# Designs tried in a protein design chat: VH-VL binders against Isthmin-1 (ism1). Part 13

Target 1, 164 residues: Isthmin-1 (ism1), of Danio rerio (Zebrafish) (Brachydanio rerio) (q5ege1r286to449)
Amino acid sequence: LFGVDTDSCERWMNCKSEFLKKYMSKVATDLPSCPCFYPTEVAYSTADVHDANTKRNFRWKDASGPKEKLEIYKPTARYCIRSMLTLESTTLAAQHCCYDDSMKLITRGKGAGTPNLISTEFSADLHYKVDILPWIICKGDWSRYNHARPPNNGQKCAENPQDE
Key: E = the ipSAE of ESMFold2; O = the ipSAE of OpenDDE; V2 = 0.75 times the mean of E and O plus 0.25 times the DockQ between their complexes.

## First folded at step 4 (VH-VL; framework fv_tiragolumab)

Design s38
Fold by ESMFold2-Fast, scan of step 4:
Structure s38 (fold): chain C 164 residues (1-164), chain A 128 residues (1-128), chain B 113 residues (1-113)
Amino acid sequence: as target 1 above (164 residues)
Amino acid sequence: EVQLQQSGPGLVKPSQTLSLTCAISGDSVSSDSAAWNWIRQSPSRGLEWLGKTYYRSKWYNDYAVSVKGRITINPDTSKNQFSLQLNSVTPEDTAVFYCAREGYSSYGFLDEYYFDYWGQGTLVTVSS
Amino acid sequence: DIVMTQSPDSLAVSLGERATINCKSSQSVLYSSDNKNYLAWYQQKPGQPPNLLIYWASTRESGVPDRFSGSGSGTDFTLTISSLQAEDVAVYYCQQYYSTPYTFGPGTKVEIK
């Protein structure tokens, strides 16, 4: 119903750009930074993890299971995690982080995590419309997609080479 | 709308290869909003999923462990169809075979979905 | 692999009466990230392929009569036919599409009393 060509992608991104500009500044102060290395405690604990940049505690959920289809949607990623909404959350967003075989954060390319502007915990339908649908109509064009996404909420990690 | 039409022989001898084809109309076999599945049905096993093929920048295949190693599901983009080859068949492989589309046409979103369209079915008897 | 079971194996229901079919999965088919149950129901009449009735446990496929409804979550699911009609005589199958291999229940045959 929304089209699948580059014209449709341009229209969708243009319609969202004003919303994204206003929302991104809030998301940057609300979301945790991705740890530079995969936090193994996420697999075994429901305990909160402190984020120094926001000075808040966050719970993380594994996003590496078969339903995530990492081999298709996040090629080269072995592990992914997603942050959960907290009582202190000021937006509906969730951080999404993906890691390679050496447990190092993937910072660019198709394997890099893509923050959710609307957490699936809040609404799977709204998440689809805001986060997934634009990616689909843009055919996974990461050059356009990355333009709208914040870089790891201020934490500096070793960046993947441009060619990887 | 989408239609699936099956063809292939209804009788195969033990130890030979079972080969079926599913022709697609109303959608493309390389559609990134679909996956193309083979399912069989027999009194002893009921409905049994065999595998699927799907295009996401490149072709992927998923196969059930029960037939892995003797099954191939292969797309043919020029004819807009996909095929099933099952090697080394035994009488236990006698079944009605169905092809089926996995996909949600309204949104075009990709992932694991239900089977919205099915082929008419082909009874394949494995007997000498 | 996720094992699907159905009960009863068969049931006889009078025209206009309610039919209830149960389906159980050996593992949860609820995906917490999207809060969806990856469970479908199919109707199969003799000589025909299965026909999709319900997906996401409770969503009716387009063209499916209102008398068919699905309910349940996690591991326990129900298909209800509120007022059985003659054309509803068929075998009904539940199916999980949470993970491969996709698996089906053994089926429940619905007959008229």
Scores: ipSAE 0.005, ipTM 0.554, lowest interface PAE 12.4, mean pLDDT 80

Design s39
Fold by ESMFold2-Fast, scan of step 4:
Structure s39 (fold): chain C 164 residues (1-164), chain A 124 residues (1-124), chain B 113 residues (1-113)
Amino acid sequence: as target 1 above (164 residues)
Amino acid sequence: EVQLQQSGPGLVKPSQTLSLTCAISGDSVSSDSAAWNWIRQSPSRGLEWLGKTYYRSKWYNDYAVSVKGRITINPDTSKNQFSLQLNSVTPEDTAVFYCARDTIFGVFEYFDYWGQGTLVTVSS
Amino acid sequence: DIVMTQSPDSLAVSLGERATINCKSSQSVLYSSDNKNYLAWYQQKPGQPPNLLIYWASTRESGVPDRFSGSGSGTDFTLTISSLQAEDVAVYYCQQYYSTPYTFGPGTKVEIK
């Protein structure tokens, strides 16, 4: 039947509850933009990176280790980072950014980072249920997952454009 | 009803290539929800993971550093099996070899199904 | 490489009594992002392959009796058999799957006293 939702992937990713719709809309305004190049400051955990759009400083954590399984979850990415929660955060979300072997931000496709709606700093269990499990239910369908969770808040990177 | 059935020779001479095969039933070797592993067991080294193969848009391999450069793990989709080749064997490679499956897209490497095991003796 | 150690090497326990096996990792196997311990336990009887008992340090595999339980976090882990049965005579192995190469402990042999 037309419009009958038999697609479990769409149901899990695009949760239709009023609360989650409002929460998702706030995530885009709360999270920093991904730096256009891999920030070397991430190697030093005390370094802050200024985000021009929010006018705030954010700390970033490396998300490139073996347990991140980049070959499965972010193929073609060499490095990924995740933003840390701050006292000014209005959501529980964390930005996720992935970079190619030239250290340039991947803004679309299979290797692009996507926002975590729940930061692991807040709850690893809730993060798994909200961010990881939907990806698993979608069996790694990057196109559908990225549509529901747009990389870099849907923004392009002016210093490193992916446009041709 | 996943079953892993191993086959291959039980005696290999030093410097030759050790070759074993693991036939899969109840799952596909190209299943995107599984990865296929080789593990060996000897008195001197205990249980030792050797490597794995898995399919996610293309084939991937991961190998333990201790055997990297001597080992090849290859899938055969037409026969629904995967193989182990270990080159330039020495008596220290004498072990019982097991094939094993990990699941959840090959991301969590605990092993839920094992082959029956094959004792391979490396001796002149 | 993460090195796994187990203690004791062997233990003899009377039927119905509690058996306790310890496992230590040279590095933490707790992954901070998901707060899970990447640690499994296996049972191996003579002439058989290892059989999965526990994963994520404390989650019991389907079909494994309730008398088996796992506990611990980070670098120190315990497998407990609350009331030893005759069929529990076996060698028990811990395994980390935190990083490659995935490594196993040397095993603990459980015997009836």
Scores: ipSAE 0.007, ipTM 0.569, lowest interface PAE 10.8, mean pLDDT 82

Design s40
Fold by ESMFold2-Fast, scan of step 4:
Structure s40 (fold): chain C 164 residues (1-164), chain A 125 residues (1-125), chain B 113 residues (1-113)
Amino acid sequence: as target 1 above (164 residues)
Amino acid sequence: EVQLQQSGPGLVKPSQTLSLTCAISGDSVSSDSAAWNWIRQSPSRGLEWLGKTYYRSKWYNDYAVSVKGRITINPDTSKNQFSLQLNSVTPEDTAVFYCARDSIFGVLDEYFDYWGQGTLVTVSS
Amino acid sequence: DIVMTQSPDSLAVSLGERATINCKSSQSVLYSSDNKNYLAWYQQKPGQPPNLLIYWASTRESGVPDRFSGSGSGTDFTLTISSLQAEDVAVYYCQQYYSTPYTFGPGTKVEIK
C-alpha cells in the first residue's frame, strides 16, 4: 500500500489545474456573502439585496425544496438559499447559504452551505459533476470536501460550534 | 448498458407477504448516481410509485404513504439486486410490478430511464 | 401529493394526423433555481413496461422519433405526435418528478380512427 493511492477522494482533491485555481479565486470575489439570518427578500426573487463586500446587488432563490434533498446533502439545515447569476457575474458560480430552525446562518459542519462552482441555473449536469460528485466520492466527508471550497461567511456572522 | 431483470412468484395468498427481486446488470445497486424504484400498475390505480432505495454515503429509503408501513425495499450489494417485500397483501394489491432506475447524474434527473420486464402478481386464495 | 390529470381519456386519430395529449399537475413542477419543468412522458404498449419518451417537459430521450414533442410549463403540459404512425398505438402517461411521491397521470389511450 506504500506509495499506492487508492483513495478516490484524495485523487480528486489533488487534481488541480491552473484554470481551476484561477476560477476558485474569482469565485471568492464574485459571490455575495451569506446573510447572517434568512433574508425575507428571498420570498420576492425580484428584490435586489445589496452585498457590502462586493458592492453589488444580488437576487436570491429559495433552495429548501424537495429537489435539494437537504436531509442527505445538508442534514442539519432547515432552509437554504442560492444566489442568482447576474449580468455582472465573472464566473458561473452561485453562493449557497443554509440556516437552522432559528433562521441563523450555519457557518460550519454538515449543514453549512458551500458555494456552487457551477450554478444549477447555468447547468444542472455540470453542477453535479463539479460540485456534487466530489462530495459523493469523498463519502460525505465534510472536512475534506470543505477544505477545497470557498467559505460562506464573508459577513463574519457568529460561528456555530465546530461539533454542532 | 443497464438491464433490470425481475423474478418472484405470480400468485400470493391474502394476508401473506409479496416478495419480488430485481437483478441489475450494467450498473451497481450501490451507485451514488442511481436510485432503485418499485412501481405497480393496476386497472383501478393506474401507475403507482411504491418507493425506492439508494446509496449516498449510507442507504436511504423513500416509501409512498399508500402502502402504509407494510412495504420494505432492500438492496443486496453482494448479488447486485434489490427486493420488494409487501406485507399483509389483499386482492387490491393485484398488479403488474415493475422495478425501475432513476438517475441523479444531474442531481435532478429522477425520471425512469430503465425498467424491468414486469411481473404480474395475483393475490387470490 | 401532486395529483396528475390527463385529457382526453382516449383519442382516435387517423394515420398521418396530429395527436395532442394534455397533462395537468395540481401544483407547479417548475423549479425556479434551474428553470426546468420536472415532467416526463412515457409510452406503454400492451405487455411491455412504460418507455421514456420525453423528460424536462420538452427534451426527447435518445432514439425517440422527431414526431414526438413535449411543451408546456408550470402546471399545464402537452405531448404532441405530429404525424401518427401505426406503431404509436399505445397508452401515454405523464409523470412529475418534482417531489416524492412521484406521481403519474391516469393515461391517454391513442388508437387509430
Scores: ipSAE 0.006, ipTM 0.594, lowest interface PAE 10.1, mean pLDDT 81

Design s7 (from s2 with heavy chain L109M)
Fold by ESMFold2-Fast, scan of step 4:
Structure s7 (fold): chain C 164 residues (1-164), chain A 127 residues (1-127), chain B 113 residues (1-113)
Amino acid sequence: as target 1 above (164 residues)
Amino acid sequence: EVQLQQSGPGLVKPSQTLSLTCAISGDSVSSDSAAWNWIRQSPSRGLEWLGKTYYRSKWYNDYAVSVKGRITINPDTSKNQFSLQLNSVTPEDTAVFYCAREGYSYGFMDEYYFDYWGQGTLVTVSS
Amino acid sequence: DIVMTQSPDSLAVSLGERATINCKSSQSVLYSSDNKNYLAWYQQKPGQPPNLLIYWASTRESGVPDRFSGSGSGTDFTLTISSLQAEDVAVYYCQQYYSTPYTFGPGTKVEIK
């Protein structure tokens, strides 16, 4: 039954330690901001995309394939990308950005990308415990889950209309 | 601790519908970290995956092309079970049918291994 | 569809000796985002359902004896039984869970020599 875990979701969101809050702040400052339009450089996977906010270049992977199950986990998104983890990464996290059929960043709603606090490239087990388990506890309630995550709209891209 | 228990007839006449049920204990059929599968096994085809049903904010079904159009896999949340219906059966559908749980810890990765299986049901299609 | 093949079709091994079973996939089952091979091995004894032995190509399921090990990556995989016991007489199947439809190998029958 949808919503039966409301109390568990609220407890998880309220039990963040000061250390976790500081980690999330570092993730927000160390991860690239989502480009306002789907970057065509992602098609080559070796191309660097410059992030104006951090003053650094990041490599991105396409996250739009069938294995991503966008119709389930990011409905309304047509394209998604995930930032690549490298040996020189200053954080264990990965940015996740999703785009509509016009290649514009989805900034809110169920189709908006949700940054991974722990990249699957680093550890699938830690990713599950930190990123996925809270989503499960919140019963797929993206509005509550996304409220607790770092924002995707760091470049202040034009916002999508409110969902109805 | 998860257990799958199958029930249904062992003999079905050609052109009729094959119907099997898999009852779940130790997990919920609407668990968003599991998927519920049907697999059959015959000497001629070996192990053949037929399809699955799973809940991710709403219900989804995936079916193998070989049976698409004849197959329906339905969850029943009130009884904590799921069923298989295979229409217009022929002698070539004779097989041992298994239900199986596909559980995962990765979240949005829905493809996983089968950690629990039902006991199996031999279904013979003959007149 | 991803096609799975196994070799040999059957093998006879003396008690205490090593048994090796090979599995090939028609395309890679390695997912780059998590660096995992979506390959499992199952053991099936007469009258029983398949029983999970190994997942992620090399991780043993809880309760499975350490004489069972899996190896390989991409398209080529191996199941090894380091010291065959009488209870290991069974048919062994590899299975890919990289994409639907999930597919199984045709099986390898292991018997005592």
Scores: ipSAE 0.280, ipTM 0.727, lowest interface PAE 3.8, mean pLDDT 82

## First folded at step 5 (VH-VL; framework fv_tiragolumab)

Design k1 (from s3 with heavy chain D32Y S33N; at its last look DockQ between E and O 0.58; V2 from the best seeds 0.00; counts 0 for: pae E 4.9 > 2)
Fold by ESMFold2, look of step 5:
Structure k1 (fold): chain C 164 residues (1-164), chain A 127 residues (1-127), chain B 113 residues (1-113)
Amino acid sequence: as target 1 above (164 residues)
Amino acid sequence: EVQLQQSGPGLVKPSQTLSLTCAISGDSVSSYNAAWNWIRQSPSRGLEWLGKTYYRSKWYNDYAVSVKGRITINPDTSKNQFSLQLNSVTPEDTAVFYCAREGYSYGYLDEYYFDYWGQGTLVTVSS
Amino acid sequence: DIVMTQSPDSLAVSLGERATINCKSSQSVLYSSDNKNYLAWYQQKPGQPPNLLIYWASTRESGVPDRFSGSGSGTDFTLTISSLQAEDVAVYYCQQYYSTPYTFGPGTKVEIK
């Protein structure tokens, strides 16, 4: 009687644990807001950016290379960045921000970055299982995925794309 | 235990299409853990990656630039196979062709090494 | 494209002695985000497909004897057979899987002296 026919995507979306809820809340408050424009310095090394909301400086690293597979996972993005883990980090998470051809933050849609609950710096395998696999199980339904993992726009950057 | 079994003709005339099939057992062609590759080997060029097909949100292909206009790799989920079509072949395409799995049974990354290989098929392109 | 080179082209080694094969990539295959070298080594015996020995530059595939070891990082890599056995006579290839097109070295033939 408890055997409701629920697909794997819906089961993942409805997964609830007190640790996950607490972790998601810490992620939302611990991570920096995405810069409104791609910091071009990351093309060469890293960029140090102050985050007003957390009152901390964060270092950002490019996440645009071929291994990111943007054509699969963020198909309208041209550039992405991730925040780096610091000594002050209280989670294993990384902020993930993606940008269009004009280097403007994508704030919604299939190209928008979403927080990585597990930084690739910590574990690429666990990052995939926690952050990528749910998207795959949901057949790339970015709307459902982004509802569970909202793209960051804490800096109130201009809405992009505008027509949605 | 994953096994790859190749089939297809060993002789193809110039300007025709080379067609090979790779049957998969012990894994699924639509597995999230894997990508399905074709590689060829000849004395003049050594081992040369040709392309792959794989499923994530949908089917994707990635082809070597040197063959991109001539190559097609197709999955067949009902038969658990994938194929190679190489158009407009010349004698320079003569090689042993291998299919290979890119992946690891419990890994979830997009690029891996080749852990299982087909037995190889010598394809000779001659008049 | 990332060009892979190997040295030597061939190597003759007495049974029980050490064999060393070098591989170089034209670009780094170390991904800074996960700190992994996307470099594999394969053994190929006559009439057989290549067989995976080493991945992530230094991790042995299951069932590969301890005498095989891989080392190096970035652009310079080494496969070492610490004590050559008769069954180790083969051609050895390095291969990068950092980015497509995946590319292989030209191979190093190892023989018994």
Scores: ipSAE 0.265, ipTM 0.747, lowest interface PAE 4.9, mean pLDDT 87
Fold by OpenDDE, look of step 5:
Structure k1 (fold): chain C 164 residues (1-164), chain A 127 residues (1-127), chain B 113 residues (1-113)
Amino acid sequence: as target 1 above (164 residues)
Amino acid sequence: EVQLQQSGPGLVKPSQTLSLTCAISGDSVSSYNAAWNWIRQSPSRGLEWLGKTYYRSKWYNDYAVSVKGRITINPDTSKNQFSLQLNSVTPEDTAVFYCAREGYSYGYLDEYYFDYWGQGTLVTVSS
Amino acid sequence: DIVMTQSPDSLAVSLGERATINCKSSQSVLYSSDNKNYLAWYQQKPGQPPNLLIYWASTRESGVPDRFSGSGSGTDFTLTISSLQAEDVAVYYCQQYYSTPYTFGPGTKVEIK
């Protein structure tokens, strides 16, 4: 199916699955857009934020704790958040957004969050296989990973950083 | 199957450097799905985590504060092993030392339990 | 640092009877994002390294007999041996891997009465 000279990361990136394509499309419509600024309320509890694109309220949880190892996986990010699943969710996905020291959304680069196709609320194990394992397969190459999993900027926030 | 084989001297004089090596088979020291740890055990201090080394696009090291400044954990990709160096040892450092792997077969975050252990090496600090 | 404690220090149980070991952490080892308890149990026999029994507080490692079970959440955890066997004589340790430094309990010695 894949060329013998193609590495595993390229194979993953070039995977043409109709199911995955449909699911990704559904995820794009199901998930909230990243807020342009870190909702500081999440530092103390979950935060409800209205998403203008979907016209729904979403709850967000902080994902900036030491266990997230942002210094490794999002080295330019200071804060990250994930959207929570709701009864209205049509997918198992969670939005993942990361922010710099000024609490501004990182829209590209190695510090940018990317949608999780599987929320950890549903299954940490499946999240690992679907969202983390590809990162591993690509040997932490965020550029290639982000090509396959583009960061969200649905709110049309200012580009950050200005240059990749 | 993953196996960890320890080697190194069991006797070290005070103020000298303790050196141990852990050879890995069945896995890679640079695996993204693993972290490589040193743990020691003594009657006075129980089981004590000392630190770890792991590769995630680059090498990282985490050390316990209790030994920070004296400890170095180094990977050797050519030999698929990692080592422990503990400087300026005192009799208080006498313990059985274990190398151990954190396995990331399933999960989410980059901190896991120890699924494989070396056989242990008693290191006695004595003049 | 997260401090781990265990009770009792030692336990003598008759063959075939239930053995219960408790472990407490000074702070919660439950992570809200994945709802997992970052708590492991180990069995150590003389002259051997610790052997992993339970991880995520309640999941048995492959090859571990069904008589071993882990329970609890947050700060309070329990290892249960439903029917003690002769080969179960050992020291048992709990360990948190929620944050570094990883820390172990002081251990509980299980003996046959």
Scores: ipSAE 0.613, ipTM 0.867, lowest interface PAE 1.1, mean pLDDT 93
ESMFold2 (binder alone), look of step 5: mean pLDDT 91; pTM 0.939

Design k2 (at its last look DockQ between E and O 0.54; V2 from the best seeds 0.00; counts 0 for: pae E 4.4 > 2)
Fold by ESMFold2, look of step 5:
Structure k2 (fold): chain C 164 residues (1-164), chain A 126 residues (1-126), chain B 113 residues (1-113)
Amino acid sequence: as target 1 above (164 residues)
Amino acid sequence: EVQLQQSGPGLVKPSQTLSLTCAISGDSVSSYNAAWNWIRQSPSRGLEWLGKTYYRSKWYNDYAVSVKGRITINPDTSKNQFSLQLNSVTPEDTAVFYCAREGYSYGYLDEYFDYWGQGTLVTVSS
Amino acid sequence: DIVMTQSPDSLAVSLGERATINCKSSQSVLYSSDNKNYLAWYQQKPGQPPNLLIYWASTRESGVPDRFSGSGSGTDFTLTISSLQAEDVAVYYCQQYYSTPYTFGPGTKVEIK
């Protein structure tokens, strides 16, 4: 009985360790803020964007291809990007940002990007186990997942979607 | 050891519904590390992927455009099976039908087929 | 849809000789993020379902003899049987699994010469 699905999800969501707290703080400090608009150059190559908060330049790559399965993992997103690792990185994390049909940053909800604690650039397998599997175990509960992994809006982009 | 056992009638009249079942042993139809596919084979079309069902956060289906609107693939977790229904069949739907497991080594949804059912020849005539 | 083609349609090879089968995709099946080619090879004998030989273009499935090897990248792929055995008489199919709909090549029939 103690192996029920909700019990497994609760264990993943309630993991509270000093290591995890320190790592999450490093991720928040290390990663760039999401651009408010999809940088269209990324569709053909990478885009280099200065991040004022970290005082570093970051390169971004497209994360919108069919292998990303946006229709499942980010169902209202049309485009996504990921930040690339740098020599100055203190974590293996990557910023993940998703955009609607109008190329505006999705700042909340099921289509919003959330930081990858393990960059796909470092390891696709570890990324799956650390970033994707918890969402699957929690039966795709975006609200709970996003509470643990808040979408980035460090540039204070316009709220999207806007509720009426 | 994963095994896929197919069942269902081998003869179907035109305009009726083709219905097949694939029973799974050695794995669960609701495994998040697998997807459950139907593929058919005929001289006119060769090997043709028809669609799949899989569990991620809920049940999802992907269907080939060529049969979309006529096809339904359903899991049955209580029997550890999945089914194919193909509506409004014509003689051109005559083929050997296979069920197949798509195993996910990294949890990606698009992978290769590691286990196949024995095949069921379905003839549409009369 | 990604169209898969194979050449030749049929080939006859003497026992112990090399058989070479080519496969081309209409679009690249190489995924840049993991640098893997999403291509598989299957063997099918009469009255049997296809049987997996190679995945990720060059990785041999467990239990497949060493004489089978896969190579190539992007859009051009090759299956090689280094020393053909009698039990290798079959039809061989390539298949992309980069994206749905998954598509197969038309097959290459391998026979003993």
Scores: ipSAE 0.314, ipTM 0.755, lowest interface PAE 4.4, mean pLDDT 87
Fold by OpenDDE, look of step 5:
Structure k2 (fold): chain C 164 residues (1-164), chain A 126 residues (1-126), chain B 113 residues (1-113)
Amino acid sequence: as target 1 above (164 residues)
Amino acid sequence: EVQLQQSGPGLVKPSQTLSLTCAISGDSVSSYNAAWNWIRQSPSRGLEWLGKTYYRSKWYNDYAVSVKGRITINPDTSKNQFSLQLNSVTPEDTAVFYCAREGYSYGYLDEYFDYWGQGTLVTVSS
Amino acid sequence: DIVMTQSPDSLAVSLGERATINCKSSQSVLYSSDNKNYLAWYQQKPGQPPNLLIYWASTRESGVPDRFSGSGSGTDFTLTISSLQAEDVAVYYCQQYYSTPYTFGPGTKVEIK
């Protein structure tokens, strides 16, 4: 299906699945935008945040725990959060946002969060296969990964970092 | 099938360096789906995690605080193995040492250990 | 550090009977993001390394007999052998892998009554 001279990461990036395109489109409309700042209340519990773009309230969980291995997957991030699934969700996806030491959204680069097509709330296994495995296949090449899975900045937060 | 084969001396004098090697077959030391650990077991301290090495675009090492400053875990990609060095040993370091592989089920490091070496008794004695 | 404890220290059970081993963690090993308990169980026989039985508190490792089951959440966990077999004589350990350092319980020795 793919050229012999094409590496696995390139194959993944160039995957032209109609289903995937449609799903990604739904994800884009289904997920909340990343808050510009880390909602500090997630440190104590879940946080409800109003999303202006969708005009809906979303609940967020902290995703900064040791099991997230931010030092590996988001090396410049200090905090990360994920949106929770709701009854109104039309996809199984979760928004993933990461923030620097100043709790400002990382909008690009290796520390930027990217939408999870499969929420860990639904299936950690599928999350791995769909969201993490491509990162592995690309050998941690965040630039290629982010090209295929662009970080969210729906609220038009300040670019961070500025030099990326 | 994954197999871990340990090698190294079973006797070390106090203040010297304990050195062990774990040879990997059926997997790669630089696998993105694995991490390679050293664990020791003694009657006094039970099972104790010492540290690990793993590759994720670059090499990482995590060490237990209890042995930090004395421990070094090094991968050898050419031989598909990884080693343990523990400096300045004392009789308190006497234990059976195991190398072990972490399981990988949900895309993150799952630090349960699914494959183990056979174990190496290392006695620290003058 | 998360401290792991087990009870009882030793257990004698008749062949074919149920064996129950408890494990407690000093803090929760349930991760909120994935709702998984980062807890594993091992079986160790003399002269052998620990053998993985259960991970994620309740998922049985491939090849592990059905008589072994794990349950619990948060800080309290249980390993159950529904019908003890002769080959099940061993020391059993729980282990948390929620945070470093990864820590093991002191072990529970299971013997035949």
Scores: ipSAE 0.230, ipTM 0.776, lowest interface PAE 2.4, mean pLDDT 92
ESMFold2 (binder alone), look of step 5: mean pLDDT 91; pTM 0.933

